VHH binders against UPF0284 protein YN1551_0030. Designs and how they scored, part 11

Target 1, 347 residues: UPF0284 protein YN1551_0030, of Saccharolobus islandicus (c3nj62)
Amino acid sequence: MIKEYYGAETFILNKDFAYILVIGTTDVSLIPGLTIAGATPELTHFTPAADAEYVLLGKCKSINTIPVSPTGIPTPALLTRASLSFINPLKIVVNAGSRILPKIPYIDLQGEPGKDIRKQALSMEKVNNIMENSIKLGEELSNEYELIMIGESIPAGTTTAMATLLALGYDAMDKVSSASPDNPKELKRKVVEEALRNLPTDSLQRLAKVSDPVLLGVAGTSLGFKGKILLAGGTQMTAAAAIINEFDKNKLKDITIGTTKWIVEDKFADMLSLAKQVGVKVLASMLDLSISAYEGIRAYEKGYVKEGVGAGGSAIMALVRGVSNNTLVRKIDELYSELVGSNNLHI

## First folded at step 1 (VHH)

Design C07 (framework vhh_7w1s_2)
Fold by ESMFold2-Fast, scan of step 1:
Structure C07 (fold): chain B 347 residues (1-347), chain A 120 residues (1-120)
Amino acid sequence: as target 1 above (347 residues)
Amino acid sequence: QLQLVESGGGLVQAGGSMRLSCAASGFTFSSYMGWHRQAPGKQRELVAKIYSGSTAYDDSVKGRFTISRDNTKNTVYLQMNSLKVEDTAVYYCAAKYSFWGTSRYHYDYWGQGTQVTVSS
């Protein structure tokens, strides 16, 4: 039920761990056609806060229901909550730069929402704040844990991930995933090509121009943490790993990406090629949602959404502890049913 | 809505013992859990805290009070031994979402308080 790539091993994952969810927003999400997070552009801004609330509480406080795509497909936060319900790890929400703040406790990196990467994503002041504070967080977590799992919630994050990988010198054009099965490659390519114009020489300045607060927060936390790290995500986490490698070339030996089969099998992307180029190990959850009672959940099998909020890594954590595919899908269906009953969600 | 609910307060004789319980509902335990108290006419003060297996105590209760946590029951306890009249106060359970070295968090959660009265 778990595929191993590039030397990845599952035995370390049976340790106690903290779940770290890094949230943020980017104005790249406002470019028409790049993301399907939420029903409208306004709802896109609420997605990271609502995802964090749902994972911690089982309900959203910033919106009436969990974030739902225009076609009625729920956020991967539902998959994450289901997986983690069998483990109940400490959950820590980290704000790297979200426009909407969650109505739950969080740690603030003193960052800011990302701006249009075709101009300048982040000021150097905010980049320095995110990096310094996230490194410090990783160092502090090292006193309590030998293992952490880091997930993310940021709409349009695959576009900033592609720009980040290309800015760091990787062959990443057209290799990142999309929440849509059709992946809007031409639009992403155009945006990213504009963003990569006139890059600074300094790596941190390049990241300030084209990256996003979440990738920096994930990278900084990882650089500060002294133990083993599961980066829970897909192509966005290959970009985070690339940033980590840029600043510490020996660090990737302690890092594994945990993702979904929908990401590694995506015909319109190439996550495994990106991971190989960066030099990072990969585990993929082979979770089968085709047996779900709900069409919105089965849509993942059709290439919608695919990953986010640490869904793949969370499923891996449950699977290595002996939770079966059928048990996990039953919990996913249970939580979806509870959500529908609580919020009068019509799908 | 997010809540911390205390139980186990009441009247006890000096030299006696009492255990307070704090049940958390609507969220997972934060990194910091603590017990505070407020005596009449005084400011609220921290008496004990627990974070990731480590505990700390105010000097006035050290050696007499013990804080512990049961993550399975989502509950934190304060065991109070060798009680003194000066321990009379309303006791509050509190949760802070933070790790050592970061002081930035958006919300603190507080319980309703439970009265502890120690008579001579």
Scores: ipSAE 0.000, ipTM 0.171, lowest interface PAE 14.4, mean pLDDT 84

Design D01 (framework vhh_8cml_1)
Fold by ESMFold2-Fast, scan of step 1:
Structure D01 (fold): chain B 347 residues (1-347), chain A 124 residues (1-124)
Amino acid sequence: as target 1 above (347 residues)
Amino acid sequence: EVQLVESGGGLVQPGGSLRLSCAASGRTFSSYAMGWFRQAPGQEREFVALISYSGGSTDYSDSAKGRFTISRDNAKNTVYLQMNSLKPEDTGVYFCAAKWGTYPYDRSSEYDYWGQGTQVTVSS
């Protein structure tokens, strides 16, 4: 039920862990056609806060809607909550720079929302704040855990991930995934090509120009943490691993990416090539959602959404502990039915 | 929302000891990170000590290292500051502060909830 790539091993995951969800937003999401994360353009900036609220509480407070895409496909936060319900790890929400703050407890990295990467994504002050505070968080977690799993929620994050990988020297053009099956490659390429003009020589200054607060927060937390790390995500996590490797060339031996089969099998991207270039190990959940009672959940099998909020890594954690595919899908269906039938949702 | 109430302040001779307590009430979770700050007359509020949500990690200002110990009892939702080898320059109002999350900060601006403070006077 779990495929291993590039020397990845599942036995290290059968330990107590903390689930870390790094949230943020970027103005790249405002470029028409680059993201389908929200039901409307206005709701897109609420997605990270709503995802965090749903994982922690089982309901959203920042939006008065079911956490679904415009076509009725539920957020991967649903899959994450279902998987983690069998484990009940400590859940920590980390704000790297979200326009909308979640109405739940969170740790603030003192960052800011990312700006248009074609000009300048982040000030150096905010980059330094994110890196300094996320490294300190990783160091603190090292006193209490030997393993952490880090997920993310950021709309348009695959565009900033591609720009980040390219800025660090990797062959990444057109290799990142998309929440949409058809992937807007032409638009992403144009935005990223413009962003890569006149790059600084210094790595941190390059990241300030083209990256996003979530990638920096994931990388900083990982750099500070002394134990084993599961980066729960798809092609965005190859960019996070690339940042980690830029600042500590020996760190990737302790890092594995946990993702979904929908990401590794995405014929319109090349996640495994990116992971191989960076030198990071990969595990893929072979979760089969075709047995779901709901069309919105079965849509993942058709290449919609695919990953986010640490869905793949969370499924891997449940599967490693003996939770079956059927049990996990049953739980996903149960939670989804509660969302669509609930009259208790808040804005 | 948490309410914080400090106690244990008072007058003490140089070289003496004092134990401050900070009780949290209301909607209380053991996952709040806590800090102690102090303010001398006419000065800015300065960092003294911090403790993570579990008590597994602590840090101190340079002036407090080796003399002060921060600890917590999550069953009682109480944070303590044991102050030894007190000096006249330790005089000030001591504030307890809470921030939700794992990691506390040494900056007062990062904290969401504050107590009213308790006066510590070190004088002959």
Scores: ipSAE 0.000, ipTM 0.148, lowest interface PAE 16.6, mean pLDDT 86

Design D02 (framework vhh_8cml_1)
Fold by ESMFold2-Fast, scan of step 1:
Structure D02 (fold): chain B 347 residues (1-347), chain A 124 residues (1-124)
Amino acid sequence: as target 1 above (347 residues)
Amino acid sequence: EVQLVESGGGLVQPGGSLRLSCAASGFTFSTYDMGWFRQAPGQEREFVALITWSGGSTDYSDSAKGRFTISRDNAKNTVYLQMNSLKPEDTGVYFCAADRLYSYGLPTSDYDYWGQGTQVTVSS
């Protein structure tokens, strides 16, 4: 039910853990053609806050609509909430730089929303704040936990992940995933190629130019944490791992990426090649949503959304604890029914 | 809705001890850094002690180190300050404060929620 790559081991995950959700926004999401079909710039600004609220509360407070696409496909936060409902870990929301703040308690890294990476993503002051404060958070968590799982919510984060990997010297062009099945490679490539012009020599300055606050917050928390870490996400987490490796070459032995089969099997990306280049272990949830009663849930099997909010890692955590595929899908369907219902198409 | 209620203050002789408590309600206590601050007559409010949201880190002012111990009970939504070897210079109104933005073990003056304070007098 869980596929292991590059030396990853599931048995280390059957321990108490804290779920850490790092949220942020980037103006890369505002570049025409990189926005998911049907989304408005205004709505994408609310996505990280709404995702965090949904995971913690089972409802969103920052948006006046439910977190479901016009075609009925829910946020991956729904999958995360379903998986974590069998475990009830401590859930910590970490603001690395979101334009909209969630209406729940959160830890603030004193960062800022990312700017257009073709110019400058973050000031060095804000990069230093994010790194320093996230490292301290990781150090603090080390006193309470031997294991943490870190997820993310940031629209357009795969574009900044690709730029980050390339800026750090990895062969990453066209290897990142997309929420869309077809992945607009040409648009991402052009944005990233422009962003990579005139890179600074210093690694932290390169990250300030082309990265995003969430990647930095994930990396810093990981660098500060002394135990085992499950980075819950897809190709964005290979970029986070690359940042970690840049600053501590021995750290990846304690890090595993937990993702979905939809990410590792994505024909328009190459997550496993990125993980191999970086030297990070990977676990993939083989969760089968084809048995869901709802077309919106089954859309994940068709390559929509695929990952986010730590959905894959959360499913892995439930599966290693003995939650079956059928039980997990029933819980997903239950939460989806509460959110929209199979009978609520036009009423 | 948010309330922080301090208790345990009073009059004590030099060299004595007091244990302050702060009961919190109306917010998710376990996710907030908690601090103790004090204000002596005619002085600015000063930092005394901090405990991070998880209880994993503490910090103290130079005047409090070795004499005061901050602790918390997240199940009871309460933060404590054990004060030993009290000096006349410790006299003041003691406030507990909650930092919604989380201070990560750093003393902050910009805490979001404040209690009304409890008087500590070290005299006679």
Scores: ipSAE 0.000, ipTM 0.135, lowest interface PAE 18.0, mean pLDDT 86

Design D03 (framework vhh_8cml_1)
Fold by ESMFold2-Fast, scan of step 1:
Structure D03 (fold): chain B 347 residues (1-347), chain A 124 residues (1-124)
Amino acid sequence: as target 1 above (347 residues)
Amino acid sequence: EVQLVESGGGLVQPGGSLRLSCAASGFTFSDYAMGWFRQAPGQEREFVALISRSGGSTDYSDSAKGRFTISRDNAKNTVYLQMNSLKPEDTGVYFCAAHSPFYTWGDSNEYDYWGQGTQVTVSS
């Protein structure tokens, strides 16, 4: 139920770990057509805070329900909470720069929401704050854990990931995934091409221009952490791994990306090529949601949403502990039924 | 409505043992490291023991090392302190407390939630 790529090994994951969720927003999400996170454009800003609340509490406080796409497909936070319910790890929410702050305890990296990458994503002051504070977080976590799993929630994060990879010299144009099956390739390409004009020479300054607070927070936490790391995500985590490699060439030996089959098999992206270029190991959960009672859950099999909030990595953690596909889907359906009303459990 | 409720205190003779329990409610117990502190009459609150969120690591004051064992049951939202080889100087009110692992482990001022305490008296 787990595929291993580029030397990845599942046995390192059968130990105690902390789940770290790095949240943030970027003004790239305001460009029409780049993201479907949230039922309306206005709700996109609430998605990271609501995802964090849902994973930690089982309910959202910042919105009346859970984040859903315009077509009613629920956030991958639902899959993450279901998977982690069989393990109950420590869950730490880390604010790298969210416009809406979650109504739960969180660690603040003293960053800021990302701005339009076609101009300047982050000030150097905020980049330095995010990096310094996330490295310290990783160092503190090293005192208690030998393994951490880091997930993310940031709408439009695949666009900033593509820009980040390209700015660091990787062949990444058109290789990132999207929450939509068809992926808005042309729009992403246009935005990223504009963002890459007049890049500075210094790596950190390039990241300040085109990246986002979440990628920096994930990278910094990883750089500070002394143990093994599962980066729970898809193409965005290849960008995080690229940042890590830029600042520590030996660090990727302790890092593995944990993702979903929907990302690995995405015919409109090429996550495995990105991972190979960066030199990072990949594990993919072969979770099959086709047996779900709910159309919104089965939509993941059709290439909607696919990943986020560490869904793939969380499923991998459950699977390595002996939780079956059928048990995971049953739990996802239980949680989904709570969101749409208890009467739906009788279907 | 966050609550930490200690129990299991009482009177014991020197060399005896007691097991303290602390039942937590109103917050996500597994997200917090749990500590035990004690306070003798007219003294400041003193660190006794700490257990990480997962239970994978523990820390003890010098006076508690080798005699006391802290443990937790995240399914039951409960932290325990097994106290063996009790001495008269162990007498005091014992408090459980919850804190973030990013704060200094022994500093009582950094703990987020506190119980009301349970009395332990060691005397012949």
Scores: ipSAE 0.000, ipTM 0.149, lowest interface PAE 13.2, mean pLDDT 86

Design D04 (framework vhh_8cml_1)
Fold by ESMFold2-Fast, scan of step 1:
Structure D04 (fold): chain B 347 residues (1-347), chain A 124 residues (1-124)
Amino acid sequence: as target 1 above (347 residues)
Amino acid sequence: EVQLVESGGGLVQPGGSLRLSCAASGRTFSNYAMGWFRQAPGQEREFVALISWSGGYTDYSDSAKGRFTISRDNAKNTVYLQMNSLKPEDTGVYFCAAGTELYPFDSKSAYDYWGQGTQVTVSS
């Protein structure tokens, strides 16, 4: 129930691991049309904190509502929590630069929220802080683990991922995914084309101009970690892998991306082409949500949301440990029912 | 699951030293941040010190800073609290606690597992 690409192997994943969730925000999320349909741009600031809280606690403290869209589609944090409930790994939340801080324990990289990439995403001071502190975190984790899984939560992160890949020289235009089935490629393209004007020659300065704190935090943690790494995410993780490769050309042999079938089969993106260009291995969870009792869960099969918070990588970790598709979907439905039932009591 | 057993408590004079040990059972000891809490007679349980899963981060209550040192030996599944310059107000039952989501929180509600405690008495 796991597809392997570019030499990826599942046997390395059957060992103890820590789940690392890197959170942040970017002002790219404030550009109309680049956020979730029907959501206000201001509310996207709360998403990373709410996602982290949900994974750790099973509830959100930073928002007054549940993390479910008006049409009933839940955050991918719900899929992550369901998958990890069968394993119960150490969970570490890492703040790379979120506008809203989660009301749970977290490690602070001393970064800042990303700004509009059409001008300047991050100061060099904050880029240096994120890189130095995330590398130290990876080194510290190396004393306890041979494997880590790194996920992310950052609204509009596919736009900064596309800009990052292009700034590092990859053929990435129009190849990143979207939470929407229809993917607003034209708007994304226009923002990124403007961001790529007058790029610095230095790689770190290029990243400061067009990237985001989460991609830097994921890359730094990976560079510092001495063991095997599962980057749990979609097209954003190809950008993280590209940053890693820019600073250590031999590192990708220890890295695999764990994603969902909804990402690799996305007709409006090209995850596998990006992974091949960067030289990173890919595993895809073939999780089938069509058997769910809930329309909101089945919406993932129709190309809504698709990935985030390490949902695909978390499902892969459960599947390699013998958890079946039916068992995972039953747990997803259980958590969804609890989440939606809480909201209905307030109506 | 983790089970915690404290030892090393006892009677000591003001200005003296004690080293507390917390022995943990469980194959995943290194997955847990560890804390020390204490409870004086008739008072609520209060935070003393915390150490991250790797030992790379430590934190202390204001009363413990400069006098107490927390450390861990993951190979021995043990956490230590070295207490120097002890004062009568340090008297209490000292509890070892473990949790997976504690860095950097010092709240007792964040801890999943607790030991039974070891008595420390500082008498003049």
Scores: ipSAE 0.000, ipTM 0.144, lowest interface PAE 17.4, mean pLDDT 86

Design D05 (framework vhh_7sr4_2)
Fold by ESMFold2-Fast, scan of step 1:
Structure D05 (fold): chain B 347 residues (1-347), chain A 122 residues (1-122)
Amino acid sequence: as target 1 above (347 residues)
Amino acid sequence: EVKLVESGGGLVQPGGSLRLSCAASGFTFSSYAMGWYRQTPGKQRDLVADIYSGGSTKYGDSVKGRFTISRDNTKNTVYLQMNSLKPEDTAVYYCAARFYDSWGTKYEYDYWGQGTQVTVSS
């Protein structure tokens, strides 16, 4: 049920771990056409806070609606909560730069929301804050854990991931995934090509121009952590791994990306090529959601959403502990039923 | 290794002042809420003051208007300025750090210092 790539091994994952969720926003999400169908750009500001609240509490406090699309497709936070319900790890929410703050406890990296990467994503002051504070967090976590899993929630994060990979010298144009089955490659390409004009020579300055607070927070936490790391995500995590490698070439031996089959099988992206170029190991959860009672859940099998909030990595953690596909889908269906039933979604 | 090291305690006469310092190392200081608690033998620890990562403060009812908590993130240090000291303020004062920027003292603190004695007597 788990596919291994580039030397990845599951035996390292059967240990106690902390789940770290790094949240943030970027104004790249406000560029028309980069949001998924049925979402408004303004609503994307609430997504990271709502995702974090849902994972920790089973409900959202920062939005007045449930985290389900107009067509009934839920946030990947639902899959994460279902998977982690069988494990109950310590859950830590880390604010790298979210426009809307979650109404739950969180660690603040003293960053800021990302700006339009065609101009300047982050000030150097805020880049330094995010990197310094996330590295210290990783160092602190090393005292308690041999393993951590780091997930993310940031709308439009695949656009900043592509820009980041290209700025660091990787062949990444058109290789990142999207929440829709049909990736808006032309628009992403245009935004990223403009962002890459006149790049600084210094790596940290390049990241300040084109990256986002979440990628920096994931990378910094990883650089500070002395044990094994599962980066729970898709093509965005290849960008995080690239940042890590830029600052410590030996670190990737301790890092594995945990993702979903929907990311690995995405015909409009090439996650495995990105991972191979960066030199990072990959595990993919082979979950089958086709057996779900709900169309919104089965939509993942059709290439909607695919990943986020560490859904793939969380499923891998449950699977390595002996939780079956059928058991996971049953729990996903239970949580989905609770969301839909509590808010009369189809009135 | 995480360390919280208190200093500035001592003997002072009623009406006097003391400034306590807590030097922190081994964690991301700016992201933690920092607090001061006090304990008298045979009693539970009581809140003196909290300061959150965002700069908001909370004080115990008995010290409001007399004590001021502050922090310096560049020095990884939290301070407690104690004015108009009373015999009832005699206690061991503990520095504490909490992992989240959450309001209140309901939650267990992640790290505690060894404590510093404050004695208010003639």
Scores: ipSAE 0.000, ipTM 0.112, lowest interface PAE 20.5, mean pLDDT 85

Design D06 (framework vhh_7sr4_2)
Fold by ESMFold2-Fast, scan of step 1:
Structure D06 (fold): chain B 347 residues (1-347), chain A 123 residues (1-123)
Amino acid sequence: as target 1 above (347 residues)
Amino acid sequence: EVKLVESGGGLVQPGGSLRLSCAASGSIFSTYAMGWYRQTPGKQRDLVADITSGGRTKYGDSVKGRFTISRDNTKNTVYLQMNSLKPEDTAVYYCAAELYSGFPDYSYTFDYWGQGTQVTVSS
């Protein structure tokens, strides 16, 4: 039910862990046509806060409904909540730079929302704040846990991930995923090519120019944490692993990416070649949603959404504890039924 | 505050055609994704077709090749051209103005719905 790549092994995951969700926003999400999930760009800023609230509480406080596509496809936060319902780990929300703050307890890295990467994503002051505070968080978590799982929620994060990988010297052009089966490759390519002009030589300054607060927060937390880490995500986590490797070449031995079948099998991307280039291990949940009663859930099998909020890593954690595919899908369907039974159509 | 008004529904014989229109008022139409959904009594709503602010289209499997969605931002209107209509296309058709949020967490939020227009395909 779990595929292992590049030396990844599941036995390391049978430990108590904390679920860490790093949230943020970037103005890359405001570029028309770059994100389909951003027709009104200002509302896109609510997504990370709403995802965090849903995972922790089973409901959103920052918006009056949980986002479901016109076709009935739910946010991956639904899959994460379903998987984690069988484990009940400690859940910690970490704000790296979200425009909208969640109405739940969170740890603030004192960052800022990312800006247009074609100019400058983050000030060096805010990059330093994110890195120093997230490293300290990782060090503090080391006192309580031998394992953490780190997920993310950031709209347009695959564009900044591609820019980050390219800025660090990896062969990443057109290899990142998107939430749609169709990937807006030409627009992403143009934005990223412009962002990569006149890069500074210093790695941290390059990241300040083209990255995003969530990638930095994930990387810093990982660098500070002394135990084993599951980076729960897809192509964005290859970028986080690349940042980690840039600052500590020996750290990736303790890191594995946990993702979904839909990410590793995405024909419009190449997550596995990115992971191989970076030198990071990968586990993929082989979750079969085709048995779901709901077409919106089965849409994941057709390449919609695919990943986010740590959905793949969360499924892996449930599967390694003996939760079956059928049991997971039943729980997903239960939560989805609650979602589509809601008559709240206003944000 | 977006208000949606559907028109163009009615009774048609199998093999016939209808064009539905949805006029939007209130907020900036061009920033919204627009969609058509249908519902039969006792069932949940199904996607017929949607069109993003940038013009990208998506169709339900049962209507692909027969129906075409388009938009005119100067008139704040979305259209659904329905050809080769079948009895199973009988439903109430709803216009929706949808707000999309966030990659890689692609969340769509239904923002506004019209009152619906009845399409009946029978002889």
Scores: ipSAE 0.000, ipTM 0.108, lowest interface PAE 20.1, mean pLDDT 85

Design D07 (framework vhh_7z1x_3)
Fold by ESMFold2-Fast, scan of step 1:
Structure D07 (fold): chain B 347 residues (1-347), chain A 124 residues (1-124)
Amino acid sequence: as target 1 above (347 residues)
Amino acid sequence: QVQLVETGGGLVQPGGSLRLSCTASGFTFSSYAMNWVRQAPGKGLEWLSGISWSGGSTSYADSVKGRFTISRDNAKNTLYLQMNSLQPDDTAVYFCAKDLFHYYDSRGPYFDYWGQGTQVTVSS
């Protein structure tokens, strides 16, 4: 089961598509109390590279351990890989500005890692590079596909998404999700409020100050693509849709966000209100992980992680093609078992 | 060089208590989440408990919730596990493990370093 909001239609998704994963990092992830406090940049920024590697290869090369939390909860890349295993679409990794580059093929937008949004996230040169190169990528993909699905991997991306939405004039304070059931809104609010001081008038200059390379890469790819687009993600994708709408008021008719029930039902956020304000359609996967054999997988039902790497959109693509909830959970459990079984204590 | 050294294991009778410690060096201990993991004879790894960088958030596996308490002393670079009401099936090698992130609220935190482990045996 898939829930449709704001005029979204599932029938449009039953065609060949390419899976596009836009990766990047931001120094917002280094702000104490929000993410890693005083960790080395290398340790902070492995997640996007590891996620991309896991989706493509079923293993990570850029980290020496498995991508499983202290509580046994796997990266959402595991859900994405499970869902896409029933379809096997073309998978394209797009580097918008990651500090750690994945050890797999990728397309480079010639961007840079985002900096502290309280000062300046990106230079205008790098913003222009990301936008021009991602628009061109979208145009090239239009020759091969009528549909693409775009996912993301960026630590602290909900903080930059909230800043982006607010900078573009939306009522977004405290409406973005977090990977934790306990959404730490006060720290995000403080960082974002400081970032929003002294905003430029020009929209691209505002985005250069407070956004991130992944949101720009998602938006640019979408603006260049002539077919239908599923933005696979949660509240970060409402920010991407807002950027798209800022530059092309008619483009959202071709765009739908594909997310998880855990995002749309998040009591500590309001993704559907954000989507309604922006004017973007939403589909939510009603995937039920409560039947999983593993506590780490069932933790998603308790509001941990919830989304990332296009997990919701990928589940929607599998469900639309007739893959049952039971079949999807069985594949998720299989991949989780393989992932845990490969653990080496002293890598 | 990152090092994690567990101490405090040993033989204890059912219903008894033990306190494990893990001393960390080679990284800024106060900036990372820390975890306890165990491996019973002939079994796989079982995650037991995690604690955020500040000690403000803790999580427990259902098998140990209410019996074990995780804590940390950032001034001493030390992680603790207080184990109460020990049962024979708590017999295992106990490892402390460093997270990549300060909090499991991050986007897919990972274990990047383990200690050598300390043996806990619960027997009469």
Scores: ipSAE 0.000, ipTM 0.133, lowest interface PAE 18.9, mean pLDDT 85

